VH-VL binders against q0atu2. Designs and how they scored, part 156

Target 1, 119 residues: q0atu2
Amino acid sequence: MLDKKARIRTSREYRNVFEKGKRLSGRFLIIYYVENALDNNRFGFITNKKIGMAVIRNRIKRQLRAIVREYQGQVKNKHDIVLVARAGIGKSSFEGMEKDYIAIMKKAGLFARNANKID
Below, E stands for the ipSAE of ESMFold2; O stands for the ipSAE of OpenDDE; V2 stands for 0.75 times the mean of E and O plus 0.25 times the DockQ between their complexes.

## First folded at step 7 (VH-VL)

Design ma6 (framework fv_ivicentamab_arm2; at its last look DockQ between E and O 0.54; V2 from the best seeds 0.00; counts 0 for: pae E 10.6 > 2)
Fold by OpenDDE, look of step 7:
Structure ma6 (fold): chain C 119 residues (1-119), chain A 119 residues (1-119), chain B 110 residues (1-110)
Amino acid sequence: as target 1 above (119 residues)
Amino acid sequence: EVQLVESGGGLVQPGGSLRLSCAASGFTVSSYDMNWVRQAPGKGLEWVSIIYEGGYTDYASWAKGRFTISRDNSKNTLYLQMNSLRAEDTAVYYCARGLSEPGYSFDLWGQGTLVTVSS
Amino acid sequence: AYDMTQSPSTLSASVGDRVTITCQASQSIDSWLAWYQQKPGKAPKLLIHKASSLESGVPSRFKGSGSGTEFTLTISSLQPDDFATYYCQQYYSYSYPELTFGGGTKVEIK
């Protein structure tokens, strides 16, 4: 599980990311990202009813947290990043979801130069 | 009231280049996934490229390196840059709006523009 | 890769006939399938999404069914306006970015 300090938790924090951050959409995910003034990254996760029933939403959120945790150490520091699940994610495999995450994070330039698990 | 209008098609020599345009009206292209789909004379439909809502792009394996999809948000226009054109690229090129819910489909199509590659 | 195979490639029928078109996926795509109608010189028109959901304005004589790897488009009573080419389309796998159309089925007058 992600450390509490590594999570976006308040509406104000989410709003800041949406208003001031950049946006990039993949097949299954939309990421909003902005630099923060902290020494760590914070991640937020949004799943809406479009992706399916509560059971599906909870599964997707759990999977996204697992993906973020796996690659957390390879992400550039001092960023707030919000992951928004797109409607089609409910039909995706974990591997497909992971590949989408890696692809959009690369496009956003959010991986550190010395990242070694993204190829 | 929403529509797509392709333009830029024509006759081009093998090895030549051509840029297609797709002007959207009634909706904002940057709010949707936009696609290019082509159809050779008397043949079926073939997906070419996609630009996702957030600007991430992807291509059919055969299109990579020769085709580039882009958009100008200020002009609400989609583009397809085609380089190193071959005879087999001869086709009507359609721009199509993609919907990710429910399921993925193309709900809006342009009238198409004909590209003929011939010596 | 997720290949889509349509059958038949050509179908001759008369007004009033029941018409069935089949689309097979090489792998399961759940319900991620759409059907299109295309008339000569025109762009494709979306008929059905998510395997069985009818688009607004599409006559009820059109019916989509199936899931997994086997899908069908049925026209219960063929009308003059229905003579056209029909395509199925999937967008499921992200392992290899791909959108795949079936080869098409031309429904022509007998």
Scores: ipSAE 0.158, ipTM 0.799, lowest interface PAE 2.3, mean pLDDT 91
Fold by ESMFold2, look of step 7:
Structure ma6 (fold): chain C 119 residues (1-119), chain A 119 residues (1-119), chain B 110 residues (1-110)
Amino acid sequence: as target 1 above (119 residues)
Amino acid sequence: EVQLVESGGGLVQPGGSLRLSCAASGFTVSSYDMNWVRQAPGKGLEWVSIIYEGGYTDYASWAKGRFTISRDNSKNTLYLQMNSLRAEDTAVYYCARGLSEPGYSFDLWGQGTLVTVSS
Amino acid sequence: AYDMTQSPSTLSASVGDRVTITCQASQSIDSWLAWYQQKPGKAPKLLIHKASSLESGVPSRFKGSGSGTEFTLTISSLQPDDFATYYCQQYYSYSYPELTFGGGTKVEIK
């Protein structure tokens, strides 16, 4: 699980990222990200009803949390980052979601230098 | 009116290069997942490459390292740089628009540009 | 890998006939399947997405059905404008990049 301080929790916090943040789309994911004034990163996860039934959406959200947790120590600090699942994500494997996350986070420049676990 | 127009095809020797262009009108190319699809004479359709709305790219395995998809948002134009061309690359090349969510079906196609690789 | 098999490869029919084209996936693709029509010298045209959703401007005589591994395109009363090649395309793939098309079905005049 992500630490509770590392979670985006309020609607205002999510809106700030969507309205002020940069956007980058991958095959299965879209990320929105913006610098924050904290000493830590925060992560949010959005799955909408177009993705599937609630069981499917909850499974995807759990898988995305697991991926983010695995790489969280390698993410540049002081960012709010929202992962938005694209409609086709339900067809992705865990490995496919993970590959997509790594690729878009690298392209966004959000991984720190010498992040050995990424390589 | 919504349209895609390919250009840049022609006769090229094996090992040569061509850059294909796809001019979009009636919509913003950077708001969609944009694709190249090819069709060898008398054969079926073959997917080549995608650039996602956010700029991430992907390729068919046989195209990796030889072909590069890109776009120029100021010209509303999609490109395919084709290097180290081979006889089997002879085809009509189409650009095709996919919806950014949930993309991958191609709702708009250009008329195509013919690439002939022959000595 | 998601292989798509279309049948028949060629179909001879008369104006007014009901024609049926099938597409089989080697693994389940749920409903992530599109149908395209292509006339000689022209680009493909999207007819149906998500197995059964008709694109705007496509005549209602075209109907898509199926899910999982078995999909059907039916033309209820063939018109002169419908003599063309039809392709299915899966867009289910869970790994980059595999957007594959079926081999095509040519519908020609008897």
Scores: ipSAE 0.008, ipTM 0.584, lowest interface PAE 10.6, mean pLDDT 85
ESMFold2 (binder alone), look of step 7: mean pLDDT 89; pTM 0.911

Design ma7 (framework fv_ivicentamab_arm2; at its last look DockQ between E and O 0.15; V2 from the best seeds 0.00; counts 0 for: pae E 12.2 > 2, placed apart)
Fold by OpenDDE, look of step 7:
Structure ma7 (fold): chain C 119 residues (1-119), chain A 119 residues (1-119), chain B 110 residues (1-110)
Amino acid sequence: as target 1 above (119 residues)
Amino acid sequence: EVQLVESGGGLVQPGGSLRLSCAASGFTVSSYDMNWVRQAPGKGLEWVSIIYEGGYTDYASWAKGRFTISRDNSKNTLYLQMNSLRAEDTAVYYCARGLWEPGYSFDLWGQGTLVTVSS
Amino acid sequence: AYDMTQSPSTLSASVGDRVTITCQASQSIDSWLAWYQQKPGKAPKLLIHKASSLESGVPSRFKGSGSGTEFTLTISSLQPDDFATYYCQQYYSYSYPELTFGGGTKVEIK
């Protein structure tokens, strides 16, 4: 699990990312990202009803948290990053989600140069 | 007004290469998913490739290795590099803007450019 | 794989006729289906998205219906401007690289 301090938790925090951050869209994910003034990164996750039933949304959220956790140490410091799941993600494989995350994070330039677990 | 204009089509010999262009106006290509769809003479529509807003690319299984989709944001232009062309690649090639949620569809099309592969 | 089968491939009709085109998916795609109209020498035009949502500017005589594996495009009263080829399109599986068009239905003058 992600540390509590590594999570975006309040509506105000989410709004800040949406209003001031940059946006990139992948196959399954949309990311919003902005620099923060902290010593750590914070991640937020959004799954809406377009994805499917609550059971599906919760599954997707767990999978996205797992992906973020796996690559957390390779992400550039001092960023707030919100992952928004697109409607089609409910039919995607975990590997597909992971691949999309890596691709979009690379495009955003959010991985450290010395990252070694990125396919 | 928004529009797409394809160019670069023509006659090419088997084994040859060709690069198609799609110039967008009235909107920014990097803010949308962009696609190539082709149509052989007297035949149906066939999806070729997509570049998502985030820059992630994907291809039809038959297109992998021979086709490359890209974009130049400074020129607001989409490209399709086609290599090792075959007679069966003869078709009108359309660029199409993709819209996501509600559902996925192509809401904007160019008029197409004809590619003829023949000896 | 998510194959799309359209029927009929060709139909002849007269102005004023009710026309029905069917699109069948090999697997359920919920409502993730679009319909296009294409006239000779022209690019396709989006008519309907999400199975039943009519695009702006499209006449109300066009109606999309269905969900799961069976979809229908209906033209309640065929007009001269409606003679064209129609295609359905799905983007649901999100498996690499699932985006498929139906084979098309040519609506021609009887």
Scores: ipSAE 0.044, ipTM 0.737, lowest interface PAE 4.1, mean pLDDT 90
Fold by ESMFold2, look of step 7:
Structure ma7 (fold): chain C 119 residues (1-119), chain A 119 residues (1-119), chain B 110 residues (1-110)
Amino acid sequence: as target 1 above (119 residues)
Amino acid sequence: EVQLVESGGGLVQPGGSLRLSCAASGFTVSSYDMNWVRQAPGKGLEWVSIIYEGGYTDYASWAKGRFTISRDNSKNTLYLQMNSLRAEDTAVYYCARGLWEPGYSFDLWGQGTLVTVSS
Amino acid sequence: AYDMTQSPSTLSASVGDRVTITCQASQSIDSWLAWYQQKPGKAPKLLIHKASSLESGVPSRFKGSGSGTEFTLTISSLQPDDFATYYCQQYYSYSYPELTFGGGTKVEIK
């Protein structure tokens, strides 16, 4: 689980990322990200009804949280990052989502220095 | 009926420039990931460039720095600016719509526009 | 990165024949493969997505199969309308320019 201070909590916080942040699309995920004024990262997750029924959305959200937690130590600090699930994500494997996350975070330049093992 | 119509092809000398247009009807281009794909005479299909729904762009390595994909949402039109053209750029250029589901298979293609680069 | 090898490059067949076209990926692409049909002077037409899912309006004589690195398109009884060039396309990788089409298979009348 992510700690409370590492979560984007309010509609205003989400809106700030969407309005001010940069956007990158992968196959299963879209990320929005912006520098924040904190000393830590915050993560948010969007799984809307278009991707499927509640059981599917809850599974996807659980899987994305696990992926973010696994790589959290490699992410540069002081960023608000929102992960948005694309409609086709319900047909993906966990490994497919994980590869997609690594690729878009690398392309965004959000991994810390010396992240060669992530390639 | 959903449709893509390319235009702007023609004969150009090496080193010249062309701008291709792809007019969409029956759907909104900004709601989809849009692509250019080319085919040299008698040869296979070759991916050129993508503009994602959110505006991020990417290119085949040989196109980077010479070709620019863009769109005008008010005209519902996709563009490909091609500079420093070479003989090997001679091809029919197609615009193609990619969907999240089932991933980025191209379910809608225009009829193509021919670009000929010769002296 | 995800090179696609398509075979044969040309295939001669008669109406009624069973035709098989093979596409091999250099690395696993799971089931993220599409098949297209293209007739001379026309744009490609999507036949099959996700390795085996037939697009609406595509005749049931077309069948896609495979997963991982090996994929096939089979036409169970070739019809006159099926003489065309067929392409496979992997769409597993989002690190462009790694989207890769196969080289094509031209199906010609014997």
Scores: ipSAE 0.007, ipTM 0.568, lowest interface PAE 12.2, mean pLDDT 84
ESMFold2 (binder alone), look of step 7: mean pLDDT 89; pTM 0.916

Design ma8 (framework fv_ivicentamab_arm2; at its last look DockQ between E and O 0.05; V2 from the best seeds 0.00; counts 0 for: pae E 16.0 > 2, placed apart)
Fold by ESMFold2, look of step 7:
Structure ma8 (fold): chain C 119 residues (1-119), chain A 119 residues (1-119), chain B 110 residues (1-110)
Amino acid sequence: as target 1 above (119 residues)
Amino acid sequence: EVQLVESGGGLVQPGGSLRLSCAASGFTFSSYDMNWVRQAPGKGLEWVSIIYEGGYTDYASWAKGRFTISRDNSKNTLYLQMNSLRAEDTAVYYCARGLSEPYYSFDLWGQGTLVTVSS
Amino acid sequence: AYDMTQSPSTLSASVGDRVTITCQASQSIDSWLAWYQQKPGKAPKLLIHKASSLESGVPSRFKGSGSGTEFTLTISSLQPDDFATYYCQQYYSYSYPELTFGGGTKVEIK
């Protein structure tokens, strides 16, 4: 579970990310992200009815929150990040969602980089 | 041969300013995130600030607005500009390099430079 | 918040003793914890990273263990060179970096 400080909560906050943020698509996920003026990251999650019934959508949201919580320590500070579930996500496994999240966050440059080059 | 050397410490009055430098040698400076960590006399270690290889910065909440971290990759040098100094800023200031992981610990430290703030 | 609480603050021990130092995180940091040794007037030296991985050149009498919220540094047979202050450090979260280090444990000669 993400603590309250790390959640995007209001429609205005979501709209800001969509309007001002960058977009990157993966296999199962789309992320929108923008720098914020806070000392922390915030995450938002969107599933729509195209994905399936409410039981399925709630399961997907819970799985995505667990993935974000697991990797939140690697995310560069001061970003608002919205994860949008793509229609095909209902066919993925937890591991598939996790790999997709890692790939798109790396491609977006949102994970901290650390050089392995010690001479 | 791999080393970090701090300089620029000294005695300064409250409200004053001081600029610390950290000279790096023996490794590819531009590929690393660099940090400042301080230690007040008789006290523990306290993280101050980070500058990522890409130029992004983060600060401890008490340092924000007073301290500015910067780097010059052409000179292999890390800087800390300290303004509005207070007695509680009296400490040895270390520069530190992270290990080569997406998360990192500090595997290389300078000798430290003493900053004394008193009237 | 990833505040690190370290205990004890000070301990007295004799050469040859088994010494155990504990570090507690306020939230899970998995295995992303380091241990440092610091002698008076010197910079800290990294001993252990990733909770249990010894740095090159660190004597095998040093062992780190733990995951989640509870971590230990054990010195199996204390040597004269081991009287120092030891710090733990989380490197799991960049969102709360000012809460990175434990308060330290000074290991003194008994």
Scores: ipSAE 0.000, ipTM 0.536, lowest interface PAE 16.0, mean pLDDT 84
Fold by OpenDDE, look of step 7:
Structure ma8 (fold): chain C 119 residues (1-119), chain A 119 residues (1-119), chain B 110 residues (1-110)
Amino acid sequence: as target 1 above (119 residues)
Amino acid sequence: EVQLVESGGGLVQPGGSLRLSCAASGFTFSSYDMNWVRQAPGKGLEWVSIIYEGGYTDYASWAKGRFTISRDNSKNTLYLQMNSLRAEDTAVYYCARGLSEPYYSFDLWGQGTLVTVSS
Amino acid sequence: AYDMTQSPSTLSASVGDRVTITCQASQSIDSWLAWYQQKPGKAPKLLIHKASSLESGVPSRFKGSGSGTEFTLTISSLQPDDFATYYCQQYYSYSYPELTFGGGTKVEIK
């Protein structure tokens, strides 16, 4: 799992990202992102009831954490990033989620120039 | 008024190079994905390249290596550098604004600029 | 690859006619489809996005329908201003396959 330092955990932290950050929408994900004053990135995950039952929401959250962890080292530093799962994500494959994440992160310009394993 | 205006088209010999420009006005250029789409005389539309809001670029498979899309947000201008031009590259080249996320479409088009590749 | 096939390539009709244009995707694209209208010497104009959502200012006689692999653009009563070429366009993924347009359908006067 992601290190505690790499996670957005408080309501205040989430609110800051929503109020001050930028928003981009993908097929399965919406990301909110803003620069932080830290030396590390922090990620937040939101899976609301519209995506399905609790068991589905928890599965999706685990999958998204796995995706973020896989590409964590390639993301530009000093960002708070919140991933919001969209309604259709419950019907997507893991690969589909991964591709959507990569695509939306590229659109946001959040991957480092020397990032590999993205294409 | 919201508009795009292409320029830079003309006659060029095979193997030559040409740089197209697209001037944007009436909207926040830096907040939009921008695209190039071309149309050969009497033929259909063909997507060429995209530059996302975040600056990441992508290309049609046939365009990779010969075409380079870029943008200058300070000048509200989109560019397409075309190298090693071929006769089959003869077309009207349109710049188009991307919109309607996540269901991507082009809601704003320029008038187009004609590129003719001929010996 | 996500190929787009439009039919027919050319359609002759009269003012007042009901016109139907179809677009078929090689694979399911959900509702990730747009329709454009292009008149000679002019840039394309976006008519419909998300398969069925009309753009602002587009007459209600235009209707987009379908999902998955089969899509339809219908003009309920063809007007003189509607003679043009129409294109469908898919964008199913931010990754490859590439953005793809259909081959176009020219609606001409009978």
Scores: ipSAE 0.015, ipTM 0.681, lowest interface PAE 6.3, mean pLDDT 89
ESMFold2 (binder alone), look of step 7: mean pLDDT 89; pTM 0.918

Design ma9 (framework fv_ivicentamab_arm2; at its last look DockQ between E and O 0.33; V2 from the best seeds 0.00; counts 0 for: pae E 8.0 > 2)
Fold by ESMFold2, look of step 7:
Structure ma9 (fold): chain C 119 residues (1-119), chain A 119 residues (1-119), chain B 110 residues (1-110)
Amino acid sequence: as target 1 above (119 residues)
Amino acid sequence: EVQLVESGGGLVQPGGSLRLSCAASGFTLSSYAMNWVRQAPGKGLEWVSIIYEGGYTDYASWAKGRFTISRDNSKNTLYLQMNSLRAEDTAVYYCARGLSEPYYSFDLWGQGTLVTVSS
Amino acid sequence: AYDMTQSPSTLSASVGDRVTITCQASQSIDSWLAWYQQKPGKAPKLLIHKASSLESGVPSRFKGSGSGTEFTLTISSLQPDDFATYYCQQYDSYGYPELTFGGGTKVEIK
């Protein structure tokens, strides 16, 4: 699970990301992200009722949290990142959500850069 | 006008190294995902590597560890460092500009530069 | 894993013919498919993106269709300038980017 420090918790924190942050869309997800003044990253998750009933929405949130936790060590520090589930996400697989997350994080430049391989 | 021009191809022995350059004009290279694509003589197109707008890189599995994509934003130039070259690396190498959100088709290509790996 | 199968590998046609080229993905790629034209000694040229969206300056005789796993490029009335090799490309950068392009279809004079 994500640490309590790694969670966006308040409406004001969410608003800050939406108002000041950049936005990128993937197949199943939209991310909003902005640099923060902390030494760590924070993540937020949004689902709405168009995705499905509470059981489905809770499953989606759990899956997204697991994906974020798996890759959090590769994310550049000092960012607030909000994942917004798109309406069609309920029909995706875990692997589909995971691949989508990786793709949009690469496009956003939020994964730490790899060292060059030189002889 | 917008243009990509590759250079640095030539004849090299197996096990050798070569650095390809791709000079961009008429647009800012770091605003796009930039790619290398190769084509062996008489064969089809084969994707090699990408550098995303944010600087993250990715490679075809056969290129990992041998090839390195990079860019120099001050020179508006994309590079491909190729090490441990083999006969099967003989191809025309194209640089290509990525277009389309959230994923990339290639709307602008250079003329290509020929790399020949032979004793 | 996305394998792209393009057919036919070659076809012979006359000016004025309707030509159809198919591209098949092993898994759904939604509409993330592009078509390219390549003439001998030249770089590929983007014709169609997002399965059916015609690029600026491309003649309207070129039409793309399909979604999911099966896609077609149709040339409604083949012109002399259309004798070339055509490639499809999936551009969904999931974990198999080296399997991006179909094998190509060479359209030759009959």
Scores: ipSAE 0.018, ipTM 0.680, lowest interface PAE 8.0, mean pLDDT 86
Fold by OpenDDE, look of step 7:
Structure ma9 (fold): chain C 119 residues (1-119), chain A 119 residues (1-119), chain B 110 residues (1-110)
Amino acid sequence: as target 1 above (119 residues)
Amino acid sequence: EVQLVESGGGLVQPGGSLRLSCAASGFTLSSYAMNWVRQAPGKGLEWVSIIYEGGYTDYASWAKGRFTISRDNSKNTLYLQMNSLRAEDTAVYYCARGLSEPYYSFDLWGQGTLVTVSS
Amino acid sequence: AYDMTQSPSTLSASVGDRVTITCQASQSIDSWLAWYQQKPGKAPKLLIHKASSLESGVPSRFKGSGSGTEFTLTISSLQPDDFATYYCQQYDSYGYPELTFGGGTKVEIK
């Protein structure tokens, strides 16, 4: 699980990302990202009812946390990043989600230059 | 008053180089995925390259190694560096703005600039 | 790599005719398909995105349909202003796909 300090937890924090951040959409994910004034990154996750029942939403959220955790060390510092699951994500494999995440993060320029697990 | 204006086209010999420019007005280039699309005389449209909001670049397989897309945010200008030009590179080159993510369809086009590669 | 095949390459029609253009993708692109109209000496104009969404200002006689690998652009009643070349384009963002256009369909006067 992600460290508490690496998590977006409050409505105010989420609102800040949505209002001041940039938006980029992939096949299964939408990311909102903005620089923060911290020394670490924070991640938020949103799975709304359109992606499926609670069991599905919880599965997707768990999978996305696993993906983010795996690549966390390769993400540029000082960013708040919110992952929003798109409606079609329930039909995707874990590998598909991972591929989409990597693609979006690259397009957003959020991976560090020396990242070595994204190729 | 949103528009794109290409420039830099002209006559060049095979093996030569040329840099095209695309000046944007009414919007910020770096907030969009910007593209180059070319069209040989009497032929169809062919995608060349894209630069995403985060600065990541991608190319058509045939363009890799010879073409380089870039942008200058201070000038709000898109560029296409073309090297080792061939006769088959003769075309009108358009710059085109991608729609908001995830729609990379092109909602804004320049008038195009003609590049002629000939001995 | 995606291959986009348009048919027909050329069609002759009269004002008032119903015109149908088809675009086939080599693999599923869901609904990530756009249609463009291009007139001689002009840049392409976006007509439809996401397979069926009309751009602002585009007449309702234009209709896009389809998903997966089969797509169709229909002009319900051809107008004089509609004689042009039309292109489909895939823009599936899954991974790092190349953006590709169909070969085009020239709609000319019969």
Scores: ipSAE 0.157, ipTM 0.775, lowest interface PAE 2.7, mean pLDDT 90
ESMFold2 (binder alone), look of step 7: mean pLDDT 89; pTM 0.920

